# VHH binders against Coatomer subunit epsilon (cope), part 36

Target 1, 300 residues: Coatomer subunit epsilon (cope), of Dictyostelium discoideum (Social amoeba) (q55fu2)
Amino acid sequence: MSDDILFESKNYFYLGNYQSTINEINKKSRQIIEKSLKAESDYFLYRCYIAQGNYDLVLQETKNNRGSGEDPTIAGLQLLASYLSKPDENREGTLITITQWISDGVVKFNYHLQVIIATIYFNEQLYDEALQILNNCDHIEGLSMLIQIFLKIDRLDLAQKAYDTMKKIIDPDATPALLSLAWINIYNGEEKLKSALSSFEEMAERYGPTPLLLNGQAVCAIGMKRFEKAESLLLESIEKNPKNSDTLANLINCYINMKKPNEIIQRFINQLKTLSPKHDWTSAVNEAEALFEVSKSRFN
Below, E stands for the ipSAE of ESMFold2; O stands for the ipSAE of OpenDDE; V2 stands for 0.75 times the mean of E and O plus 0.25 times the DockQ between their complexes.

## First folded at step 16 (VHH)

Design y3 (from m2 with S99T; framework vhh_7z1x_3; at its last look DockQ between E and O 0.02; V2 from the best seeds 0.00; counts 0 for: pae E 19.2 > 2, placed apart)
Fold by ESMFold2, look of step 16:
Structure y3 (fold): chain B 300 residues (1-300), chain A 121 residues (1-121)
Amino acid sequence: as target 1 above (300 residues)
Amino acid sequence: QVQLVETGGGLVQPGGSLRLSCTASGFRFSSYAMNWVRQAPGKGLEWLSGISGYGRSTYYADSVKGRFTISRDNAKNTLYLQMNSLQPDDTAVYFCARTPDYFPSGYFDYWGQGTQVTVSS
């Protein structure tokens, strides 16, 4: 337990508390001496900068990573930062680069690069490609992503099998494992919703109430028909990140169930349409819009 | 300021060949990887080929392997694309694009205005 200097930092990171991740790594900087440990901490620092939208900072700090001697992990972080800074413009070039790296054999032994590539594939709704990259991943983050993808494509059976595999080789108290179980419990529903809610609440108490954790609690509350509780959680999540599309989708769902005025619901639907690309996020918007039109016609 | 100018486009019959040139100015050409990208009418951008700053490494999309050859002449600040066995599907505007000096191959920060290639049967 006490041998992993970065254990607490990584728990903050996986729960979306990026500033606490950075603060914790900096607080322990004197203990981060070994080359491999320093490389690991730098990886998480750059991941935090990317999650905060600080793409130029990553690219500036790593600008000497070029040429035949470049570090593949840092190259992956540069690719991710560049992709996320201009996704529409960089999509095709990014996907071509990924294909080339796979062909060159750079990816198959690099867990961090596998996670980075799967993140890009997932953002592009290339789920088959993401699954192929993660198929034999033995690292906690990769296994967590695999479970998330199976849930996304409505394969709860495969998500459960992947979780069973995860708990045989990974600490079940690590936050990616706790998150994975909580989301599986949401998909199972019924009494499992109470267990998922409790897990999200405990993680939020320990590591801070991030949009990720607030949304998790809200989904549980909606499933338990506790709409006022869900609203409070979702409004707190908007306060922390107004551009979180999951928060907007959950709030729309919550407000439809509370029979809020159409003007309020339509405003959030418009915001969600503005934030989502015409692909995966439009399917979520279309579902919310269909529910809204049924509600509107009922009260005309 | 960085400028890229493509030339050598035109009309060619199916099965024919063209050689595109891209003249660079405003930066040290030999320090940057360079790429060719095309856009067919009404379609998105398609990366075709890339070459490292010293020309040591070349890369090709599957759609053009064996037909297209990328090269560069750093003394003339010029990038080339030799295109053989052209087919109507190759009709597009062709751009040269620079990879930023902080990034691995596959990123593009500056583009030329493009040159039209039309393969007409």
Scores: ipSAE 0.000, ipTM 0.100, lowest interface PAE 19.2, mean pLDDT 82
Fold by OpenDDE, look of step 16:
Structure y3 (fold): chain B 300 residues (1-300), chain A 121 residues (1-121)
Amino acid sequence: as target 1 above (300 residues)
Amino acid sequence: QVQLVETGGGLVQPGGSLRLSCTASGFRFSSYAMNWVRQAPGKGLEWLSGISGYGRSTYYADSVKGRFTISRDNAKNTLYLQMNSLQPDDTAVYFCARTPDYFPSGYFDYWGQGTQVTVSS
């Protein structure tokens, strides 16, 4: 694809390989001279730091280098970092700020800020608000996120429509487009599962396995009733990031299907609840808990 | 099959209150924004209020703002409209309607049969 200096960095980022993103950007730092390119580079760097939980680093660095009032994107990153550092405490203030920004019209044509805001909304399960923010986004990351949200709310029809739109605007071979298609294909039957799995595997081969990719593969495997394979993938994901809520949720689903001992499943449920109390896997947890209750009744 | 069924309409005196309900089935209720729309005799359709899938965002037309309150119970797959300070010009058939994409879109794909509200002394 294009001689984009940040091409590799972006692909690593989209796939959840944040450290490789950082490393690549640093490697290319001498070539990043143009102001717009530098801004984009900084955007991805700060997003990586945030993804890694380095909230204070982002807040301090952006304060020192760029005034919060000068660049709406930087302000967005600051907001995201602040929010994620203390989501419960900073929830209301964050949402008020977002509302003000929307009212001020600073969000409408800034796709980075749109993605940031949508991320916050998504985290708060404000899916309609997130969709509203992204509805006119013509940028690859925003479109991909739009599709993710549609799938999250079980609107495969809208996800497909969004993807059709995406293909008209963006190269379908772009990493976010491939991911989007793979995610959609998870919902489109057994044959499509194989396609999705292959896509995730290919990306993992090219850019390294990440929790994002491993979970994608695992979900496909579960759909194909390849539970041992799914287990292996999810355990690998845990090793990479033991605090990944998707990994835990998928592992719970996998272990339910494998009829693993209740005590093992319960441990992961507890971990998930502790880690992400707002995680929307209530159905899986409820099913597991129901099974546990039935099991208990048999021993009484 | 998607179904929407309105209930709670009736005759009420000016200044009175009514609570309308709309029971939904055949789809994931929480994934869709819902709306209340009314049609008065000889008039066109009027959008009144909308609520996001999880009920965290609400919207109102100026004509009903401060008097009507939209809410939902996703566990019961039910949409509500609390109507206070009703006036004769509020007389209409009231419909619940689903937004097919995300709110607000100005488009509705499914409607209930409607419930009659009559405000008269």
Scores: ipSAE 0.005, ipTM 0.257, lowest interface PAE 11.0, mean pLDDT 88
ESMFold2 (binder alone), look of step 16: mean pLDDT 91; pTM 0.925

Design y4 (from m2 with S99L; framework vhh_7z1x_3; at its last look DockQ between E and O 0.57; V2 from the best seeds 0.00; counts 0 for: pae E 15.0 > 2, grease 24.9 > 24.2, SAP .707 > .668)
Fold by OpenDDE, look of step 16:
Structure y4 (fold): chain B 300 residues (1-300), chain A 121 residues (1-121)
Amino acid sequence: as target 1 above (300 residues)
Amino acid sequence: QVQLVETGGGLVQPGGSLRLSCTASGFRFSSYAMNWVRQAPGKGLEWLSGISGYGRSTYYADSVKGRFTISRDNAKNTLYLQMNSLQPDDTAVYFCARLPDYFPSGYFDYWGQGTQVTVSS
């Protein structure tokens, strides 16, 4: 198995450990000689920077060092960085650009660009558009994202089907495949929660805890009615990234189950609303808010 | 070293069929989308068809849609183009081309030497 020089870096990336991704790529920079490998490494580096909120860095480096506009992948990264820097302001322009790119056919075989576009669509809750972009994707990240989207829209059946397809073409032991299975197992019931939890824990042990993994564990714990464990995991996640919307949403759910004081829950609801006004956890928030209203009515 | 070698070209009569092959070496074949392009005498390059790494997605130019079929065998590192209902205007040199999915993506980075297809009565 030709030792994929970027194997560890990619795994760190898939798990949300962006700094470790960067560090590993840098560590192996002398071994990254091949042009294609360099391009791939740069892709992941820029994705990491974007994930870390370093939008300007990406925009500047891609403009100054490698040119912009001629490479669709780089253009995609630029678009993503720009979009995420000001999502509300740049929404319309971003979507128009994407539409044009699709029309131009530049997205058809560019798996990275597909993932980038799907990410944008996902962020905008344009799930059908995201699914369309990732339709028949052969790339491991795209397939994993496809599964994630199906789960997001409560189509476990389609998620499972996608995973079955994935296993035919991708190593089921690959990190994105393991993640996909773990996510699916969260939805498959109590018996599968333990398996999912173990998967997340193993990945965390190997590559370090990340908000992604911690949330996965926490959701499993909540499903298993291990609320104290969930709380601990989610608090750890907050420490790593206090602006992670998933963490906040899961913490709200956890605290509701724990019957924590309404004031505490409300604080996190407010934070979530501020950070992610478009976050789909509206159901949990709505439920919490409804509970609060009922409680208020009892004291009046 | 990346290599692409086209075979299967030749002389056929109008309405005839040919199957082109492209054998790839020097890279992980399944990791790349592959394409067929052609160049007719005095004309520019024309994209004909593309196929994703694992063959889940196929694309065709309008000029060949319904007549040509692209496929691949990753175990053999081979790309295929089944050409049916060939017409004189299909006469060209046919090339296999690799399309990377990372930058510089969107452009063909490797080409074969091409194989001549002549459709003539």
Scores: ipSAE 0.037, ipTM 0.478, lowest interface PAE 2.9, mean pLDDT 88
Fold by ESMFold2, look of step 16:
Structure y4 (fold): chain B 300 residues (1-300), chain A 121 residues (1-121)
Amino acid sequence: as target 1 above (300 residues)
Amino acid sequence: QVQLVETGGGLVQPGGSLRLSCTASGFRFSSYAMNWVRQAPGKGLEWLSGISGYGRSTYYADSVKGRFTISRDNAKNTLYLQMNSLQPDDTAVYFCARLPDYFPSGYFDYWGQGTQVTVSS
């Protein structure tokens, strides 16, 4: 493929640089003429608005997407925006709607809708359901998500298989492949952490630091016991997005290792539980709960 | 730039077999799900079969399940439809079609010129 108008936009998107994704799409808007390319750019544009918390913007811009002429991908983005705006209140209705769409065959062959549904399942920690939606996926974003899920359920063999499939589709130096390898290297730990750290640093240099990239660097630094470096990276990530749940979880882990006061650590734990009640922070939670029990006994 | 060219159609007797080919150019073939669709004389389009970009998932309409087999050779940029046990109601123009990776299966952004399959005694 010689010309991909959305190439830079996709790189920014995969790395979590949502404003640069939006800027590139808008800069290229006069070149986005073909209907299928316009639909793809709209998908990324609305995904970015959702990632920025601009849920009402998505719903307002797409309000005419209703009825028999409805675009299922846009319907999925509307559902995702509604769900994320009030996840506790909208959880049950969202999951029922997804089940109906699957039963009605709307999800079949719609890879963007599959990713949207899997994102909701992933946020609800319904990993089996997410795997079923993404089963045998050969779409880049779906493969990236499969790798993350397989690592979370301790199936490195399947994560490696998905990564091997991804390498057949794109250059191993492309951002989705670099991220996927970095996640696998973090899972393996030890000497692999240096390689992962180098990859995150290079991507941040080329495409700008984002909470995703700063968290990746911080996880590597924590694993290498470089807690002062990890703290600096995590504080930069907090500055960019104070409500990033992964940053808070990593900061809790870092501060436990630096032996910060229990009162400070507990405030971050409470903040994380408020922002993401179902957040999977088992590595930080297990260590935090053990250290809190010891520390509380000394202060109580 | 995007081009899909079907070949392999022709006249066959009932119970016979044909293999259709669709040669793709102008895009990264392995990145897209591909489909076969047919149009019988005086009828609308009928979706028959689909295959994912690397061929891991295949799908069939009930009307052809068990008789038709979709496959692809990504090294040759070619999509195939093996059609067995052909009957007169399989007479149609057969199209290969590219599925966009973000739209319903009934929306194809590119398709070929079609190849005629005629089943008669």
Scores: ipSAE 0.000, ipTM 0.206, lowest interface PAE 15.0, mean pLDDT 82
ESMFold2 (binder alone), look of step 16: mean pLDDT 88; pTM 0.895

Design y5 (from m2 with N35H; framework vhh_7z1x_3; at its last look DockQ between E and O 0.02; V2 from the best seeds 0.00; counts 0 for: pae E 11.4 > 2, placed apart)
Fold by OpenDDE, look of step 16:
Structure y5 (fold): chain B 300 residues (1-300), chain A 121 residues (1-121)
Amino acid sequence: as target 1 above (300 residues)
Amino acid sequence: QVQLVETGGGLVQPGGSLRLSCTASGFRFSSYAMHWVRQAPGKGLEWLSGISGYGRSTYYADSVKGRFTISRDNAKNTLYLQMNSLQPDDTAVYFCARSPDYFPSGYFDYWGQGTQVTVSS
């Protein structure tokens, strides 16, 4: 495993440290000679740019440098960048394109493309479609995403099953496997929260804190009723990325538990609604709104 | 406790239509695929149709394809089966069933009590 030139880059990427991913890839650029390795390096590089909101950069570079209009993975990256640049405007066209690609059979054996498509579906809350596209994925990133989706739809049993499959194919010490287990442990209850927290902390220590890891830690802290700790973690996450919807949602939950003033909570709710109007409000916002309604009724 | 309750069965003439309903409780309805299965007198169980948790995918047996339509309202925790062009061979007890897998796998972990559908002149 130590001989993988992209090992560190990939781990940074999986944990949401995109700048470090980019930096590592650049550091290793002279060693990336093989065509397949170059392709993989480019994949992660473009994914990082996309994650950072540099959509135009991806679109320009992929158009100019790679006669690769024929590479389905590159096409997928272009689609993802285009979609995320204007999700509302490009939604319909994006979904049509995906449908066509599926029909053409170009997705079935391309795990990168599967992950890209599943990401789009997930963003649109098309969970059925996302699960379908990843159903036979044997790649570590796809399996991890599958687990995330199962947890999102409250199917811990299926998430566990997917993880069991993952362990048979992939090193359980691999970063995506560790993340998957930590996420599962969050849902397994109070007894497993400490384990999950430790896992997130360890990864943060090794690869640096990221919104992904900080939110993981915060959720554990909330579950453990360590709200001050959760607040600190979430505020740190906001500083790193003020447009992270998970951070805002978790902060709302945290502040509800801390009985913060309604005005403060409402500000974050408004921010979340502005940032992610399609966000699944089932947990944090619904609870907050219910509390506000009760409060209003008492003054009326 | 997981509960499934079928309604809407009855007597109908050949060529007629019927709409079955299944009301679910005791679990997150949208997280599970739901199915309709029937059992005719003296025959085994026959799978008819399935629908994914969020209703984006539907599946049908060849025997009912084009005649039956499965749908769901997750806000109401209700599964539906619209049956058109009913034939005497469609006479059976119709069951609502939950799948432990998200997509149809042929396995079911919970069943309703069933509702009788009789197609006769």
Scores: ipSAE 0.663, ipTM 0.868, lowest interface PAE 0.7, mean pLDDT 91
Fold by ESMFold2, look of step 16:
Structure y5 (fold): chain B 300 residues (1-300), chain A 121 residues (1-121)
Amino acid sequence: as target 1 above (300 residues)
Amino acid sequence: QVQLVETGGGLVQPGGSLRLSCTASGFRFSSYAMHWVRQAPGKGLEWLSGISGYGRSTYYADSVKGRFTISRDNAKNTLYLQMNSLQPDDTAVYFCARSPDYFPSGYFDYWGQGTQVTVSS
């Protein structure tokens, strides 16, 4: 991708450095002349606003996207912003709209809309539906998300196959490819943890330490039993985003291994349950919490 | 500079076959879905077929299902349309088109110049 003027912007975006994404796009604004490049840059700008929680800004700036000239990608971004602003209230209507779009053929060959829909399905734990949308997606973001879902459902074999397919279109330095390989290496464990850690550290040096990258480093450190290093990384991640559910889950894991006082661990468990009741780590923590209470009653 | 060049058109008898090619340059061909669209004399544009960047998915309009086959060779930056069982109402200018990432089928940002296909007695 050496001739892609959005290459660095996309690398920042995929690593969760949303302000740098916006800054890089603005810096290149006069070079973004081609209609498809302008539309692509707008897609990433609105994705950044959504990631920053600025849902109303997206809806206001796109309010004229209606009627016979409606841009389906912008409609998808509007749907995502509306859904994320009030997921419980908007769930039913959002899923109905997605079903209608799939039936109407609006999703075919619109890779960004496919990713948007899969994001909503993933947030609703509708993994089969997300896989069906992404399984035909040839775009690097969609393939990266597919790999993450395969890892989530413990199909490392399918994650590896999807990564091998993605290599046909990846720039070696494209961050979705680096992230995908790093996470595959984490799932392989052992010596691969060192390789994954190095990759996350390199990305953080090049693109800035974001919660995503700090969490990746911390997971590697925990796997290598370097719990003090993991704690430092996770506390830095909390300072950047106190509401990152993965950071809280990783910190709970780290503190259990460090044998921190139950009072401290329980506070973070309660925070995680409040922020993300559906988080897979929340389910594992709930099971561990129940076992711990049984054990405590036997030793008093 | 994005460029799409169609070749392979011509005159064919009813029931005959043609293979259209579209050679792409100026962009990473494998990163884009590609399509065939035609315009019959005096009519609007009609979408015929689409193929994903690595060919994992192919789609066809009902009017050409079973007769036309879309394919691509990413090593040669070339899109193909194999057209079998051609009939006089298949007479049209055939275009290849690139789909941008943000748009559904039917929204294309670059087009070729087209190649004429004529199906005549």
Scores: ipSAE 0.000, ipTM 0.350, lowest interface PAE 11.4, mean pLDDT 83
ESMFold2 (binder alone), look of step 16: mean pLDDT 88; pTM 0.897

Design y6 (from m2 with Y107W; framework vhh_7z1x_3; at its last fold request DockQ between E and O 0.72; V2 from the best seeds 0.00; counts 0 for: pae E 3.0 > 2)
Fold by ESMFold2, look of step 17:
Structure y6 (fold): chain B 300 residues (1-300), chain A 121 residues (1-121)
Amino acid sequence: as target 1 above (300 residues)
Amino acid sequence: QVQLVETGGGLVQPGGSLRLSCTASGFRFSSYAMNWVRQAPGKGLEWLSGISGYGRSTYYADSVKGRFTISRDNAKNTLYLQMNSLQPDDTAVYFCARSPDYFPSGWFDYWGQGTQVTVSS
């Protein structure tokens, strides 16, 4: 049977289990002979290193990718690593480089570069630009990003259209399909939260609990008003990655609902503002903090 | 309930300027592309301009490019059309229209009542 030998590696990757992604690729290294397959596996390896914060490793291992004959995919990974290492410092130069690549036509038909560019745009909250890069993408990761962005801007109808397209081109058991349905179910809320929770739990059992999967479960639990369960999941997520902004935002929400002392909540609010000043929750946290102070002052 | 209310129309001399506003309510304004459309006396509807949900992509019909500027203020739920170098042929009722998509499309699901713009000496 002619199966994608990177299928399991990609499933780990899309769920945020980067070490298992690396391990699976290494286990199959002898089977990864064909040039284009090797390039695909290297792409995911470098994406894992970037996700683990090992930016210098990527830059050092690819430092000879310069000048004429430069591999555009590797150039994209170098740009992403450089950007994420110092986003505030490198923002301007990164956006200029992206504009030049689009103008030069090197992004056309290169899904790796499209995903990299959309990731940078998404991190900068440049949703128009991210949507434009992804609007004709029919690759699984690009469609997953489209669904994510459409849900974030409150367009379930457009997220559903992207999900319907995704179903036509991928295995329904692939983790991006499972994640996308779970995200849509979270958006719909109510009885759909139980389906989403079950899906996240099954993926965590099969592929290992990651901050992504723990946050997904916690969001479902918060929506079902099961705050003690959500707290447990979010504390486990913090242990795995204390700098995950979504985990911090979800924990703040959970603790406000649990009526935790303001001093505890304020510590997490300050940490979130430091890690991600532009996080959508940062604005909502400022509003929630003001409302909390008003409610507190009514009893003083 | 979705509502779009245009203001800022009126009588202006050729070469003059007007700024139209459209105040939106009943939906998340930033999630939808918005458009300006006009209908001159005895003519059909003419799409003039469109703008994406967060306002960074703008589109213009050739007839108004360079003279009209579309913008939006999502904090105020307001769409704008700055019209410069107005000519008698710009005389029309101007409508604010919502696209069902994030980027402007060829169809609109909600319209305002319109505001009259008259360009005459």
Scores: ipSAE 0.439, ipTM 0.790, lowest interface PAE 2.9, mean pLDDT 87
Fold by OpenDDE, look of step 16:
Structure y6 (fold): chain B 300 residues (1-300), chain A 121 residues (1-121)
Amino acid sequence: as target 1 above (300 residues)
Amino acid sequence: QVQLVETGGGLVQPGGSLRLSCTASGFRFSSYAMNWVRQAPGKGLEWLSGISGYGRSTYYADSVKGRFTISRDNAKNTLYLQMNSLQPDDTAVYFCARSPDYFPSGWFDYWGQGTQVTVSS
């Protein structure tokens, strides 16, 4: 059992339980005395606030309380908060700043900053840049993200290779490693779906259900043609976060398979488009639209 | 099945230009690096240019830098090579080749049949 004071907090964070992360960090605050540990604690705390949409809070706290204008990680967090607060307006400036930081060499040995930057790139579908920034990352969160990117671009082979590398460096029982394997197993076919599902369920049981875990379970259920189960999981996810784009996308897929009325499916498509206009619509929305077109042609 | 088909080759005068195309099928095109390679008569294979999956990173051999431009249209599953200022030494069979990685690498797993480019007066 890693004597890491932040062990539980980190696991909550990796699984998307940001409030529990915050609560645990606060609970352990008196034990966090070492400067390096404090920095790490702050990193995860601010990441949680950002994930919860509390951008102004992060910007205010980092400006006033922590003379940290010189800490590249804090600067990264500020950049991330600023970017996510107004992605369209701040896109260009954010990318310019990142380019400058890369040029200055401040990113090369800062895995937190690498993850932050990669997150921004990923959000902008700049996969080249995201992969480049994570190419030599030996940190667990960076490697996990690398695997996610490879899966996003349908490169299971590269994801597997990255996972193999991860296993050599990191405990395979670590939460990010378990998540990575579960994600990979979703892509490995029907035989591995049960394993993936079990993994997500176990993590949900231990750390609580999150949109991340619920979507993982739902995708497995869909793959197993357990659509009612998938629906239930995805609806639960919506209750936790109604603005989760993955949840909406997966629900669209689920409802298509369930042959739900087109009007219902269209409502969720509209919500998804509103929420994430840049979302890669390639699979679920395209299929839905194709179905709708066919339906229209039959009535005309 | 992975397929690569080159087009656009032909006869051109020195100083002229050609645009080669390579149409890909059988895989997610945007997820793989693509390359142009050529083979002149009696010579070995020469790598010319490569491009990352989403096309944001490009690479060139010194021999063609400033003259050739690689690009891709992922919506059309097509790789391009714009060749300007062609010289007789550019006469060769030109191949498009896929790299196994997301970025261009030193090896290739699939090749097209090639297209002949002849530069002559």
Scores: ipSAE 0.859, ipTM 0.945, lowest interface PAE 0.5, mean pLDDT 92
ESMFold2, look of step 16: ipSAE 0.434; ipTM 0.784
ESMFold2 (binder alone), look of step 16: mean pLDDT 90; pTM 0.914
ESMFold2 (binder alone), look of step 17: mean pLDDT 90; pTM 0.915
OpenDDE, look of step 17: ipSAE 0.835; ipTM 0.935
ESMFold2, fold request of step 21: ipSAE 0.197, 0.007, 0.402; ipTM 0.661, 0.161, 0.780
ESMFold2 (binder alone), fold request of step 21: mean pLDDT 90, 90, 90; pTM 0.915, 0.916, 0.917
OpenDDE, fold request of step 21: ipSAE 0.847, 0.830, 0.818; ipTM 0.939, 0.933, 0.927

